# Designs tried in a protein design chat: VH-VL binders against q9usg8r228to453. Part 4

Target 1, 226 residues: q9usg8r228to453
Amino acid sequence: IPESAEWMNHLLEKVWPLINPEMFSSVADQIEDVMQASIPSFVENVRVASLDQGSHPVRVVSIRSLPSGEASESFSEKQASEAEHKDEPEQQRKQFYNFELCLAYHAKPVEDATSTSARASNLHLRIVFYPGIKGTVGFPLPIWVEIKGFVARIRFRCELMPEVPFLKNVTFSLMGLPELNVSAVPVAEGGVNIFGLPLISKFVNDAISAAANEYVSPKSMTIDLS
Short names: E, the ipSAE of ESMFold2; O, the ipSAE of OpenDDE; V2, 0.75 times the mean of E and O plus 0.25 times the DockQ between their complexes.

## First folded at step 1 (VH-VL)

Design e1 (framework fv_ecleralimab)
Fold by ESMFold2-Fast, scan of step 1:
Structure e1 (fold): chain C 226 residues (1-226), chain A 125 residues (1-125), chain B 107 residues (1-107)
Amino acid sequence: as target 1 above (226 residues)
Amino acid sequence: EVQLVESGGGLVKPGGSLRLSCAASGFTFSNAWMSWVRQAPGKGLEWVGHIKSKTDAGTTDYAAPVKGRFTISRDDSKNTLYLQMNSLKTEDTAVYYCTTDYYDSSGYYPYFDYWGQGTLVTVSS
Amino acid sequence: SYELTQPLSVSVALGQTARITCGGNNIGSKSVHWYQQKPGQAPVLVIYYDSDRPSGIPERFSGSNSGNTATLTISRAQAGDEADYYCQVWDSSSDYVFGGGTKLTVL
């Protein structure tokens, strides 16, 4: 419902800058692993130094609740068969809340090259390439990667518990590969920074998309909050 | 508000010299890479050359047709870009635009964000 | 030595979609930027990095780039869209390269 999403977006504006960037470390590691597996011959090593959400939030385009405790027809069928067959008391039933989000992100334009706060306001990664050939490691080449935009549809399953914090874990899955647009912006000296910029942007875009594919349904990730 | 104002255009004979100026305001000029782009009457856009910021060594690059004849310089204390044109040819007749390469806090991008109004240079006998 | 090729002119009917192409060898591996120039005015950036729009540019303007061809798409064409359009890339051997320009006429 659009009105529910609007209120949620107001809350996201306040909460977004307060999220600890370290909570994204597993995503950063996945992106690094994909990049490391795909580095070109001119690069000896690549590292993701950080993934920072900035102050500009994602927007919730839509949210819809799904029937609590039920995931699919095959699950319902299997559960009914097992329950009907047993004479013993059922085990304590897990409580779930299921919902689906459509998220969109669009970066704010950065107009002033001297403004570090403006640069940090957008969702970004800091990546370091180590140029090298035949074991000769060159100087580290730091690259600032701005996430210009994305659209993602994510399904969440929250397992509830009776004791604080009342939320035991969250499982999420992407309902398809996200639409994604990134831009590589160098932080080194100017002349060197322009060379290969389009190829670096493509390399990073492809790596993030490949990393995201590891979470596309039926694949999922569970975060334990208890 | 970003503003670029070119001046110094006019009529010059083949083999002559002319100096163009571009007064910049509304942004940190000393951090910007600056380019000259020209357009012959009724023709398309053609890059002439650029000058990097002093932090990036203040080096210059030129398009092949003008290399050795044109010199780009800057005066950061006056927020002014210059194009010194020597040994002018009739083929150099064009409107000359002063432009900024896009930049932000992370560095420089190879496209042109701001353009001046242009100044006409006519080379004829 | 790197060269970009654009058609000299494209016509579109009011309210219809115009497509302006920019051809270049392996241009899909480069980032393409597009400029609009109206008579007597300086160029204005309308698309950067293949498909991104600057603030103030209507969503009717979009771009794509793959293989040997980049395309600027103008949907729901308006009379005010009549202009010359230029594509531009950066190349290590040629620095900044512009296409020859395309004159868009809205019928």
Scores: ipSAE 0.000, ipTM 0.408, lowest interface PAE 19.1, mean pLDDT 76

Design e10 (framework fv_ecleralimab)
Fold by ESMFold2-Fast, scan of step 1:
Formats: sequence, C-alpha cells, structure tokens
Structure e10 (fold): chain C 226 residues (1-226), chain A 126 residues (1-126), chain B 107 residues (1-107)
Amino acid sequence: as target 1 above (226 residues)
Amino acid sequence: EVQLVESGGGLVKPGGSLRLSCAASGFTFSDYWMSWVRQAPGKGLEWVGHIKSKTYGGTTDYAAPVKGRFTISRDDSKNTLYLQMNSLKTEDTAVYYCTTVDYYGSGSYEGYFDYWGQGTLVTVSS
Amino acid sequence: SYELTQPLSVSVALGQTARITCGGNNIGSYSVHWYQQKPGQAPVLVIYDDSDRPSGIPERFSGSNSGNTATLTISRAQAGDEADYYCQVWDSSSDHVFGGGTKLTVL
C-alpha cells in the first residue's frame, strides 16, 4: 500500500535550491566520461562545465514498502557480494527495510526563454564542445542543455544497526532505464548552429542514459552512513 | 492555433472494425505523447490508451478493456494519430477524443491532457 | 485497479465558493488534474499538477491535494461555471484514471 509522499514533496521544495551543486560532481564526471568516449572525429574534446539542479524540484510520485524477497531480486549483485563476505555464520543477521520510489521531473516553462536567470530555475547542464581533430585545441562551443523531464523507478535497501544513527548503509538500484527528455538550447551570444541542436540533444540524452545504465538492476550503488 | 480533428466514427456491428484518425495542427506533433479518451453516452471519461513520442521510444499502453483489440499508431510525417479498433463490442459505443499528453515537454507518466479534439462518435449496434 | 471517487453533484449559489472533492487512497502522492466539460463540448483542462492553472483559466479556479482527498475550488462562482468536472491521475500501472464526474449547478 503506497504511503503519502506529500510531506516529502513539500520538504523537497524548500531544500532543493539549497543542495550544494558539488554533490552532483561525480554524476557530471560520469556523464562527461561517456560523452568523451563517444565524440566524433571533428570534436577534439567535450567538458561538462556544470550540472545544476535549479530551484524547481524533483517530485516523489509514490513510495511503497517492499518485502525482502521482492527486493532481493533487484539487488542480486549486492546479495552475491554480501554472501561472499560472510566471515562467521552468526554474523548473518542483518535487518533490512526495502522501499520503492517513483520519481518524476518536469521542467517549468520559462516565460522569457532568453533569460539565463529564468532558464537556470530548471535542472540543466552546461556543456562545452571543442571542435577540431583530436590533439588540436579548438574554439569552445558552449551549449546549455535543459532536462525537460525524466521518470525513474528506484528501489532502495536500508541496512539497520542498533547504534546511533541506526542506519548503516543505503543501496540504490534503478528498475529499468529512466525515461529521459533533454533539449539543447542555444546560448544567445555564442551558441551552436540551430541545425546541430537536435544532434547534440540526442548525443547528451544517449550519454546520460548510458551513465544511468550502470545503476540499472541488478547493478546498484551503496552509500555508507555508519 | 492548436487543432485536433477526429474523423472515422460511425455505426458498426458487433465484431466489426473501425479506424479513427486525428489530424493535428498548430504545434510540433512529433514532440508530444498522444492519447485517446472515450465517453459513453451519459457516462464519464475513460482513458483508452496512449502512444509516446519518439524521444521516449514511441511505445504504446492500453487500458485493460481494450487491450488486444485496439491499436494506437502515429504518422509524424502527416501529423496524424490513429486508433484501429477490432472486435468491437456494444460497450465500446462512445465519443472518442484525441488528446495531447504534455507536461513541460511531454513524456510524463503524471501527464495531463492539455489539448482535446471535438470527438467522433462510434456506435456499436446491430 | 486504482479508483477515484467524486460526489455526483454539488450546488453553489452565484458568487459563493464551490468545492468539488476527489477521493483516492493516498491520492496526495499522485498529481491530480481537473477537467471541465459543458454539455455537447469536449473537456477543457482547468487545473494540472494539483494546483497549476493553464493559460486562460481564471484565478477563481484553484486546487489542492493532500492525504486521501484532492479538492477543486471555484471561488466567486458564475453561471458559466455550470458543468461536469472530472479529476484524473496516472496510477502506478501506467493507466490514467478518471473520477466519475461531478455536476456543478450554479443557483
């Protein structure tokens, strides 16, 4: 039975603009690495200059508790890893709480599309392309990439412990590749030719999807909180 | 001006087939998820199915009562949405509306139906 | 399957505030959208994402959604507001679910 996420969405509205963008640096680096591996021969380099969350928050659509059996199917890789590290038979008692979140993001329309301030309210990336043959320094082409929307279904497993803070670690896994829509927007004073923007949008979309695929079940990410 | 114009409705016998069309204009059709919503005479609105934009794979989803009998397709070059209805039943009698599904760029499962056509009546009777 | 419950009818006096409810188990975790339908016409979106108004919809229309009840509020009701109103959500099975509709009568 799904629990109300209304209070979480109210909290996210207040907290979202306060999140330090540096917390997203590892995600930005992963996206950059995927893009760098995929650049065409007429592009020497690509850089993700920033990944900023803006002021418009992600929304929690639903949250539901999962029985341990259903959750273990999603974390089969993590289970195998944990089984391999059984040092003693009596050290097998672990207490887990498993949840599934459905997250959605939708960019708000901007009444003044040319306003940098207004556009910065939405989740976006700044990407710089360096045209030229590999090994040659090229003129930088800055691109603003707006995340128009995404839908992601995420399962997480919380391992409890008896000592404060009572939460030992959290493991996340995506239940399939997120649905994602991105749009490349020209930077008014130095933007890419408009004919290239659909190709850039596809290139960035594919790179984000490939990066996300590293966390699709049975793959996972664990955050140690102890 | 955004316009959605449905056509192809009419009288059909139980077990028959009918194809509805929706001609779209005034917006970039290819960027939108599209949906069919129906309304039986004197009854409420009922979602039939949707088709995603190409950005989201162009896949389709259907309501349980029509799954396996109805097929939604789109032709982005003609800005046209289609609903192929097979094995029609008397309970399929309804006005069928063509709608966009959009929320700041489409592709949302939270999506609402922003633009609606005028509807086309399908009557299944012998 | 997920169900949305609306009252069959609601009456409001001219110039007063009408409230139309949409009940659903844990509906506060869903995005609720509202449609107005006048006799013989196609539905018109009046509220999306719980509380946002489309361009052209008067400020008299507002929405809220928490717990098990979403509410469409029409302040300073006018004769032209008389219509059927439907709430709608997307549920976890990718189905769009509509409420049964509420007939608003302006007295």
Scores: ipSAE 0.000, ipTM 0.424, lowest interface PAE 17.3, mean pLDDT 78

Design e11 (framework fv_ecleralimab)
Fold by ESMFold2-Fast, scan of step 1:
Structure e11 (fold): chain C 226 residues (1-226), chain A 125 residues (1-125), chain B 107 residues (1-107)
Amino acid sequence: as target 1 above (226 residues)
Amino acid sequence: EVQLVESGGGLVKPGGSLRLSCAASGFTFSDYWMSWVRQAPGKGLEWVGHIKSKTYGGTTDYAAPVKGRFTISRDDSKNTLYLQMNSLKTEDTAVYYCAREPYSSGWYVDYFDYWGQGTLVTVSS
Amino acid sequence: SYELTQPLSVSVALGQTARITCGGNNIGSYSVHWYQQKPGQAPVLVIYDDSDRPSGIPERFSGSNSGNTATLTISRAQAGDEADYYCQVWDSSSDHVFGGGTKLTVL
């Protein structure tokens, strides 16, 4: 690895608990949409009530700078744009900074998994399932889903601009489907319904993986900062 | 049964080169990250470097004392891990262990669950 | 570089509880793993992820990790527990970091 990530991990440890969980609402909505599209016939509805990062942070395993050619292989959609810019006068070509991050998350063990405060220290989802037949309203089944761990390799392309703030947009893409492990526990007594917690964990894992697959290379997402 | 067997150790003069091998059996070698860990006589354990599985890019990382001199590689078709040691110094004298970093159900772990018996490398004139 | 510190040696009476510490700055935020090494043998994983035991490791071995100190606890110490014990963490800038090792003597 060409660059040390120690300073980034130190910063993440300090700022992680300060991030407003509502900033993850769009991610929660996407996970909910995937779940809703995939619910089995014995579940009428599913909702993601919250996605909370807890106090235990994600870690940067490695960071490395990428030449434009290697980055372009990951952003097939942007490759045509880069080819077009090669035909322009050099002074008018877009300037990019490309890098790759490998991120890892591992949940801290909790002595009492039934304790809400202890569970809240780790990255988690609160999900409500509504059992029943489509077209009928079932009773709510609240489930706590802890993210036990994940490993993701993400490539970023930053488009630079000469004017302040010098960063026009950021495009990111996943270099393969993230490895993900989740576990589910019921919030209330008798929370095991017609499917058990391992099936709920698999369902949630599959839904998060499917949502992430929408950003796997050559697919990407661009965030405008200008 | 998981087995790791190191070979290739021996006596070498300062500035020389040596290649260590680790033969793996009893598991799907290609799915695992693999490390080399060394131990100088009467001293503690010191991580040397590792190589990731191809799923994680097959990249290598090295401890500062060996960076630029040692190269780790793997041959998944032969279930074998290698450590190429160049420009050897007397302080590289140690027992070299092959160790497995477990990979299970899609998440990275950062410990060593199985170790080989080690092979002694002695660097002396 | 991240650094782990262990006492050079710890003595425990047969049948009593031994505690081996591993000090590191904010080590409670890391996952700590412990290895046992007997003379002339390869290390053996005895605790991983702060407190989990691999298959085959007796329940007498337990671990904890909080703040700046991780601890390996060996209850009802037996003569066969005499060994060197190493703590280990992964750190993004240092990769795998081992403590200096602690020699456990069972009296």
Scores: ipSAE 0.000, ipTM 0.419, lowest interface PAE 18.6, mean pLDDT 78

Design e12 (framework fv_ecleralimab)
Fold by ESMFold2-Fast, scan of step 1:
Structure e12 (fold): chain C 226 residues (1-226), chain A 126 residues (1-126), chain B 107 residues (1-107)
Amino acid sequence: as target 1 above (226 residues)
Amino acid sequence: EVQLVESGGGLVKPGGSLRLSCAASGFTFSDYWMSWVRQAPGKGLEWVGHIKSKTYGGTTDYAAPVKGRFTISRDDSKNTLYLQMNSLKTEDTAVYYCTTDRYYDSSGYLGYFDYWGQGTLVTVSS
Amino acid sequence: SYELTQPLSVSVALGQTARITCGGNNIGSYSVHWYQQKPGQAPVLVIYDDSDRPSGIPERFSGSNSGNTATLTISRAQAGDEADYYCQVWDSSSDHVFGGGTKLTVL
């Protein structure tokens, strides 16, 4: 049963621009690694120069508590089995809180699509392609990639503890690949190939989706906060 | 050895005109975007405008304070950059620098100024 | 128009590390360049593309850029490093934008 996320969205609006983009460096590196592994033969190298959240935040569409059975379906076999331990003594029983977030992002319209400062208000990547023959690095081709929107369903399992900070670890898993829409615009004037932009948008979209697939159920990531 | 040498600066009355020249040597001038950057006495650096290489259409862009009054042009056969200054105001008093504008290099799209001339002083006063 | 903010002045003791900041909205998504200007002289490029050094610039000069702040770091400060320092970015709407400049004093 979903609850009102209004207060959470008001908090996100306030804190979103304050998030240090450096926190996204690991995600940018992961996307770059996937792109590098997937570059076509006419591209020798690719670099993700930046991944920045902008000033326009993601929105929490819904949050709901998960019953233990539904939560166990979303995580690895071992973790699901552990969550089913109902007969354990309370002193030895792990305490979990499971919930699901539905997140949506929708970029604000940009008055001038070629404006770097205007586009920086939305979630974006700056990518540099190095076209070239095998073994030769070509002239750099910078591309601005705006995240036009996405919808993601994420399940969280929080292991609680009686001591401060009361949260021992957080495990999360994506419920399927996020629905993702990106658009690519060359930053350089006079270098645009209109037929290449949809191919670049598809390449970036596929790379982000492939990176996200490493966290799609039953795969998960655990962050230890102890 | 890369050199940029500005000339044409001097004293001019408000409302007057002045043309600055920048003679370039030691590099392939025609491949570079070129910028003018100015600095009022005791103040910071302020971009004036640039002109793109012919490969990028040879177009010009200007900072808001000079738009409509200043015109940048280039003569690739003479390796020379020009700044035509019209309707001069006291606020235009500054040292004007000719700079190479590295739109791209081997590291990617950048937009930095790697070579600078010594500057030429323009004084707009009565 | 895009704007860059620098402190008016920074002091550093001889042999210590100086840090000069350049603030801008989402500046981490831009390539930041740094210039050194000594009195009566033309500016000299000391850092380009956030952290790269031109030929002839000592390794004591380094740069970083993330979030809303770019930083020029000068290690083992020398008397000859005393100068005005400017940060600069290129933006498609504003073209070239300079910070207001920071005077570095070596004590």
Scores: ipSAE 0.000, ipTM 0.420, lowest interface PAE 18.0, mean pLDDT 79

Design e2 (framework fv_ecleralimab; at its last look DockQ between E and O 0.07; V2 from the best seeds 0.00; counts 0 for: pae E 11.6 > 2, placed apart)
Fold by OpenDDE, look of step 2:
Structure e2 (fold): chain C 226 residues (1-226), chain A 125 residues (1-125), chain B 107 residues (1-107)
Amino acid sequence: as target 1 above (226 residues)
Amino acid sequence: EVQLVESGGGLVKPGGSLRLSCAASGFTFSNAWMSWVRQAPGKGLEWVGHIKSKTDAGTTDYAAPVKGRFTISRDDSKNTLYLQMNSLKTEDTAVYYCTTEGYDFWSGYDYFDYWGQGTLVTVSS
Amino acid sequence: SYELTQPLSVSVALGQTARITCGGNNIGSKSVHWYQQKPGQAPVLVIYYDSDRPSGIPERFSGSNSGNTATLTISRAQAGDEADYYCQVWDSSSDYVFGGGTKLTVL
């Protein structure tokens, strides 16, 4: 791991557990939306009860700076872009900082899988299924979804400004779908596997992947920080 | 049309020094990240190092084999890239190419899109 | 250090399809680029970002990348395709990495 990544990882180790899980509410909502749109016929509804990052942090595998200039696929496009900005005063030119992060997460092994507290140390989702099966309508089925691991490559484009916080906006894009490994376990006493845990795991995995796909290049998300 | 023309190659003794130049034209040189790639006779391609644009701090990175011995610099006013090679070794014998680094934020390009014809550096006693 | 592995040589009959492989640990998670080099000439980019073609490169050239192997495919091989081909990636531990190169012979 590069020194820069190591430094960041040390910081993340300290800051990660301090992050308010509410920060991920939008992510949870997106996942929920996707799940609701793709629920099996035997499920009436699905809800994301919570998304919690736990105390075990994501790791930065690598970070690198990228060219800050206007991105183009062809030389001609580059020239055109340069021509468009040629007459702009240097002071009025937008400044950008581009970089790429490779993130990896691996859940910490839990000695006691039955311990909620132990499991909570890892990144996890709590979801609730509402079965649509005759006689089961109205009985929520809470499921614990543990993120066993993921790997993602993310590029960032930061628009800089001279005023604090020096960031006007940030655009990020996933370089491909993240590799994802999830496991699901029932929370309810008695472990009634109504849907089959593998099926649920796949469903959740697919849902997260589908949600992530909305941000895969050439798609992107821009956050205004001004 | 993008053109890259290397110069400065030649015969040098081990421990000697040599400075290569790359004259660039046909594009906004100051915005480009530039790399040097070398190829020993009959061997494959080996990245030597690169220099970022001024807007990206103009910093340099080097391959391990040349780190501490080679220095890459640029003169944007002259559209010229340089490779200062010190403490040359026989294993540094190669054709040295200057290249532009292709990049696209949205597509994730990280490649060498334009290459010069190269200049031969021979390190021999 | 990250390493890319290419076969030393590949032969293809005229008009047939050549496939040149580039092996690397989890190379499918990386962007692979390919270069063609003819004798006495500088390398030329023929594929970038796994499968994209620069302007001027024939459609006969295509690329794929998954798992631990990237592949450059040259369909309808022509005599002019005889060259050395190099794959290349960027790696955090090794920066820019080239494969050892593959000599393509058109028979």
Scores: ipSAE 0.296, ipTM 0.736, lowest interface PAE 1.7, mean pLDDT 88
Fold by ESMFold2-Fast, scan of step 1:
Structure e2 (fold): chain C 226 residues (1-226), chain A 125 residues (1-125), chain B 107 residues (1-107)
Amino acid sequence: as target 1 above (226 residues)
Amino acid sequence: EVQLVESGGGLVKPGGSLRLSCAASGFTFSNAWMSWVRQAPGKGLEWVGHIKSKTDAGTTDYAAPVKGRFTISRDDSKNTLYLQMNSLKTEDTAVYYCTTEGYDFWSGYDYFDYWGQGTLVTVSS
Amino acid sequence: SYELTQPLSVSVALGQTARITCGGNNIGSKSVHWYQQKPGQAPVLVIYYDSDRPSGIPERFSGSNSGNTATLTISRAQAGDEADYYCQVWDSSSDYVFGGGTKLTVL
């Protein structure tokens, strides 16, 4: 039987603007680390000043329940778990709830691209490049990077426990690299050569894709909630 | 290693019944979702149906062409998957493959990672 | 019901790159899996989740998926690559959907 995401999209539309942007600090830090490792020799460093979700929400395309119960651990995870507990002859049975989300983002068209308020309605990053020359560092160059769209498929494994809040940990993994389209736009006073904007867009796109690749199956991330 | 061995195929007349079996080894069968996929002679692959693990309620889903005529079941104590085929039609003539719908949670629950060699079912008068 | 379309056949010269397409409405939002089937044999998974390879599958096999088209790419084609290739997705309205299959001929 098909599963509908329509009700979840109505909820996301109302909640999205209320999410504290600071909750994305870990993602911003990961993107910054990848960028810093890839900067050219004439740039001293690069920083992600902010990652802001804007007012236009991501959409849940689909949600699907996956095989749950004891079968959730991969063969590799079972081997690792057994190695950790080699001194314990018996383990209690783990219970899991597994599901998959397909998320899509499509930025709203911006009629006045020079307007800060119009640009802030879409998911964006503020990035600062610090030029480096022998003996001195130049002034910071702020860049506004708009996320034009993405499609991501994420799997979640939730380990259950009998005590409140009944959720011990959540492990997630990306099912392939997200489709991603980003665009660098000039800031009101920060001048950027127009021929450099496509190169900056590509640099940022590649950095976000490289950061995402650290969470692509079979790689995963676990968040401990207990 | 994972092994799937189908049996029970053969010649049956239209309107008849046949039961296929699939013996599984090399993985924890009781944890796996199991599917049947068929292929008519000279044609492409077609999903028939699946059965979830008993911890996931052991529910079954079927493709529209077989709904109401085919029943999938499992015996975890014997590591065996079954396909009961009733009211067979000539269009059901195919090689039937037993497949795992995912052995490894992170890499496989949307695709068919292990396949048996198949068993031929011929529905003909 | 959801449908996947593949070309009936594709030819490639020995040592060249073959590309097999799988078309579907907004297929880029789905995960595409690819199977190789040689005559008289069971299908073998060669690509899963658009671009990942199972253990034992050569690096010559790669995949991509964007917009309305997914593509299986086989570089440095060998005679042993002659087979039927099937794409497959899961769809909430249609469950498991296979493409019609593409016969690859290595010339």
Scores: ipSAE 0.006, ipTM 0.497, lowest interface PAE 10.9, mean pLDDT 79
Fold by ESMFold2, look of step 2:
Structure e2 (fold): chain C 226 residues (1-226), chain A 125 residues (1-125), chain B 107 residues (1-107)
Amino acid sequence: as target 1 above (226 residues)
Amino acid sequence: EVQLVESGGGLVKPGGSLRLSCAASGFTFSNAWMSWVRQAPGKGLEWVGHIKSKTDAGTTDYAAPVKGRFTISRDDSKNTLYLQMNSLKTEDTAVYYCTTEGYDFWSGYDYFDYWGQGTLVTVSS
Amino acid sequence: SYELTQPLSVSVALGQTARITCGGNNIGSKSVHWYQQKPGQAPVLVIYYDSDRPSGIPERFSGSNSGNTATLTISRAQAGDEADYYCQVWDSSSDYVFGGGTKLTVL
């Protein structure tokens, strides 16, 4: 592990547990939408009840800077940008900072795998299945889904501005579909073994992968921070 | 007007050494990834190696046939790229081109957008 | 290691459309770049990322890439288009890979 990445990972250990889980609600909604579109006929509905980051953070494996500033624009973007800013001061032209992260996540082993408190330290989702035919009321089947691990390579393009916080837009894209390992277990106070858990794990894994695929290069997402 | 001008080519015996230079102008040299690409007479193009920009720590990568024998360096104050060739072999006979690597935000560096005129290196006894 | 295959030569009549192919295993998943080299001159980039033209390259140059074949298309062929054409990709196993080149003859 490089010394610079080690320092960042140490900072993440302190900050990660303090993040409000509601900041991930849009991710949870996207996963829910994919699941609802692909539920089998013997399931009436599926919901993502929560997504919680836990206390064990993702790890930065590598960071690298990419060419930035005006030179990082494509030829056509650069021509349009210069034409639009001909009458403006030079410092009002678009400025970019680009970088690539490789992130890895590995769930930590817990001493009591049946304890909900111990499992809550890892990144997880709570999913509720409603078995039955559409239009009937099925018994809710809560499933605890733990993210055992993932590896993702992400590129960021940050549009800079002169005022604090100095970031206007952030665009990101996944450099390939992330590697993903998911494990499902029913919510249990004393432990419950239910048939079909490997199939549920596969279904959830495929749904998360399908949601992530909407951000795989050349697709991207832009977030306005101004 | 991007310009790349190679120099230092010539005749050398097998086992000898030669240093090529590439003078660059018309762009911010320190921000560029620079490559060497060679072409044996009457043959196709072959990548030799590259050196990354200062912001990418100036690291180098080499094609397998030249690894351990060739060294790429740069002098950003002189806008000059260098190729030091040691332990030369007859199969190293080629025109050597200095190139810039093209950058795309999503794909990174993966093509060669500007080329010099080339300098001929002949390795024979 | 990854290899690219090009025909040795292609002929086209003046004013007609030339097509130069570049074959590779699953090349459609890669970005293909094309270079023109006239006799005694350095290569010049004419197409990058399958179909994009650099500034100064006429619109009669176009490209496509799908499956196992990428194609450089030159419409309204001119005498000045007579040259060698090379395709190129980046590959994780082989780094920068060039095709063997295709000599285009304009009749």
Scores: ipSAE 0.000, ipTM 0.461, lowest interface PAE 12.5, mean pLDDT 81
ESMFold2 (binder alone), look of step 2: mean pLDDT 93; pTM 0.947
ESMFold2, look of step 4: ipSAE 0.000; ipTM 0.467
ESMFold2 (binder alone), look of step 4: mean pLDDT 93; pTM 0.951
OpenDDE, look of step 4: ipSAE 0.251; ipTM 0.724

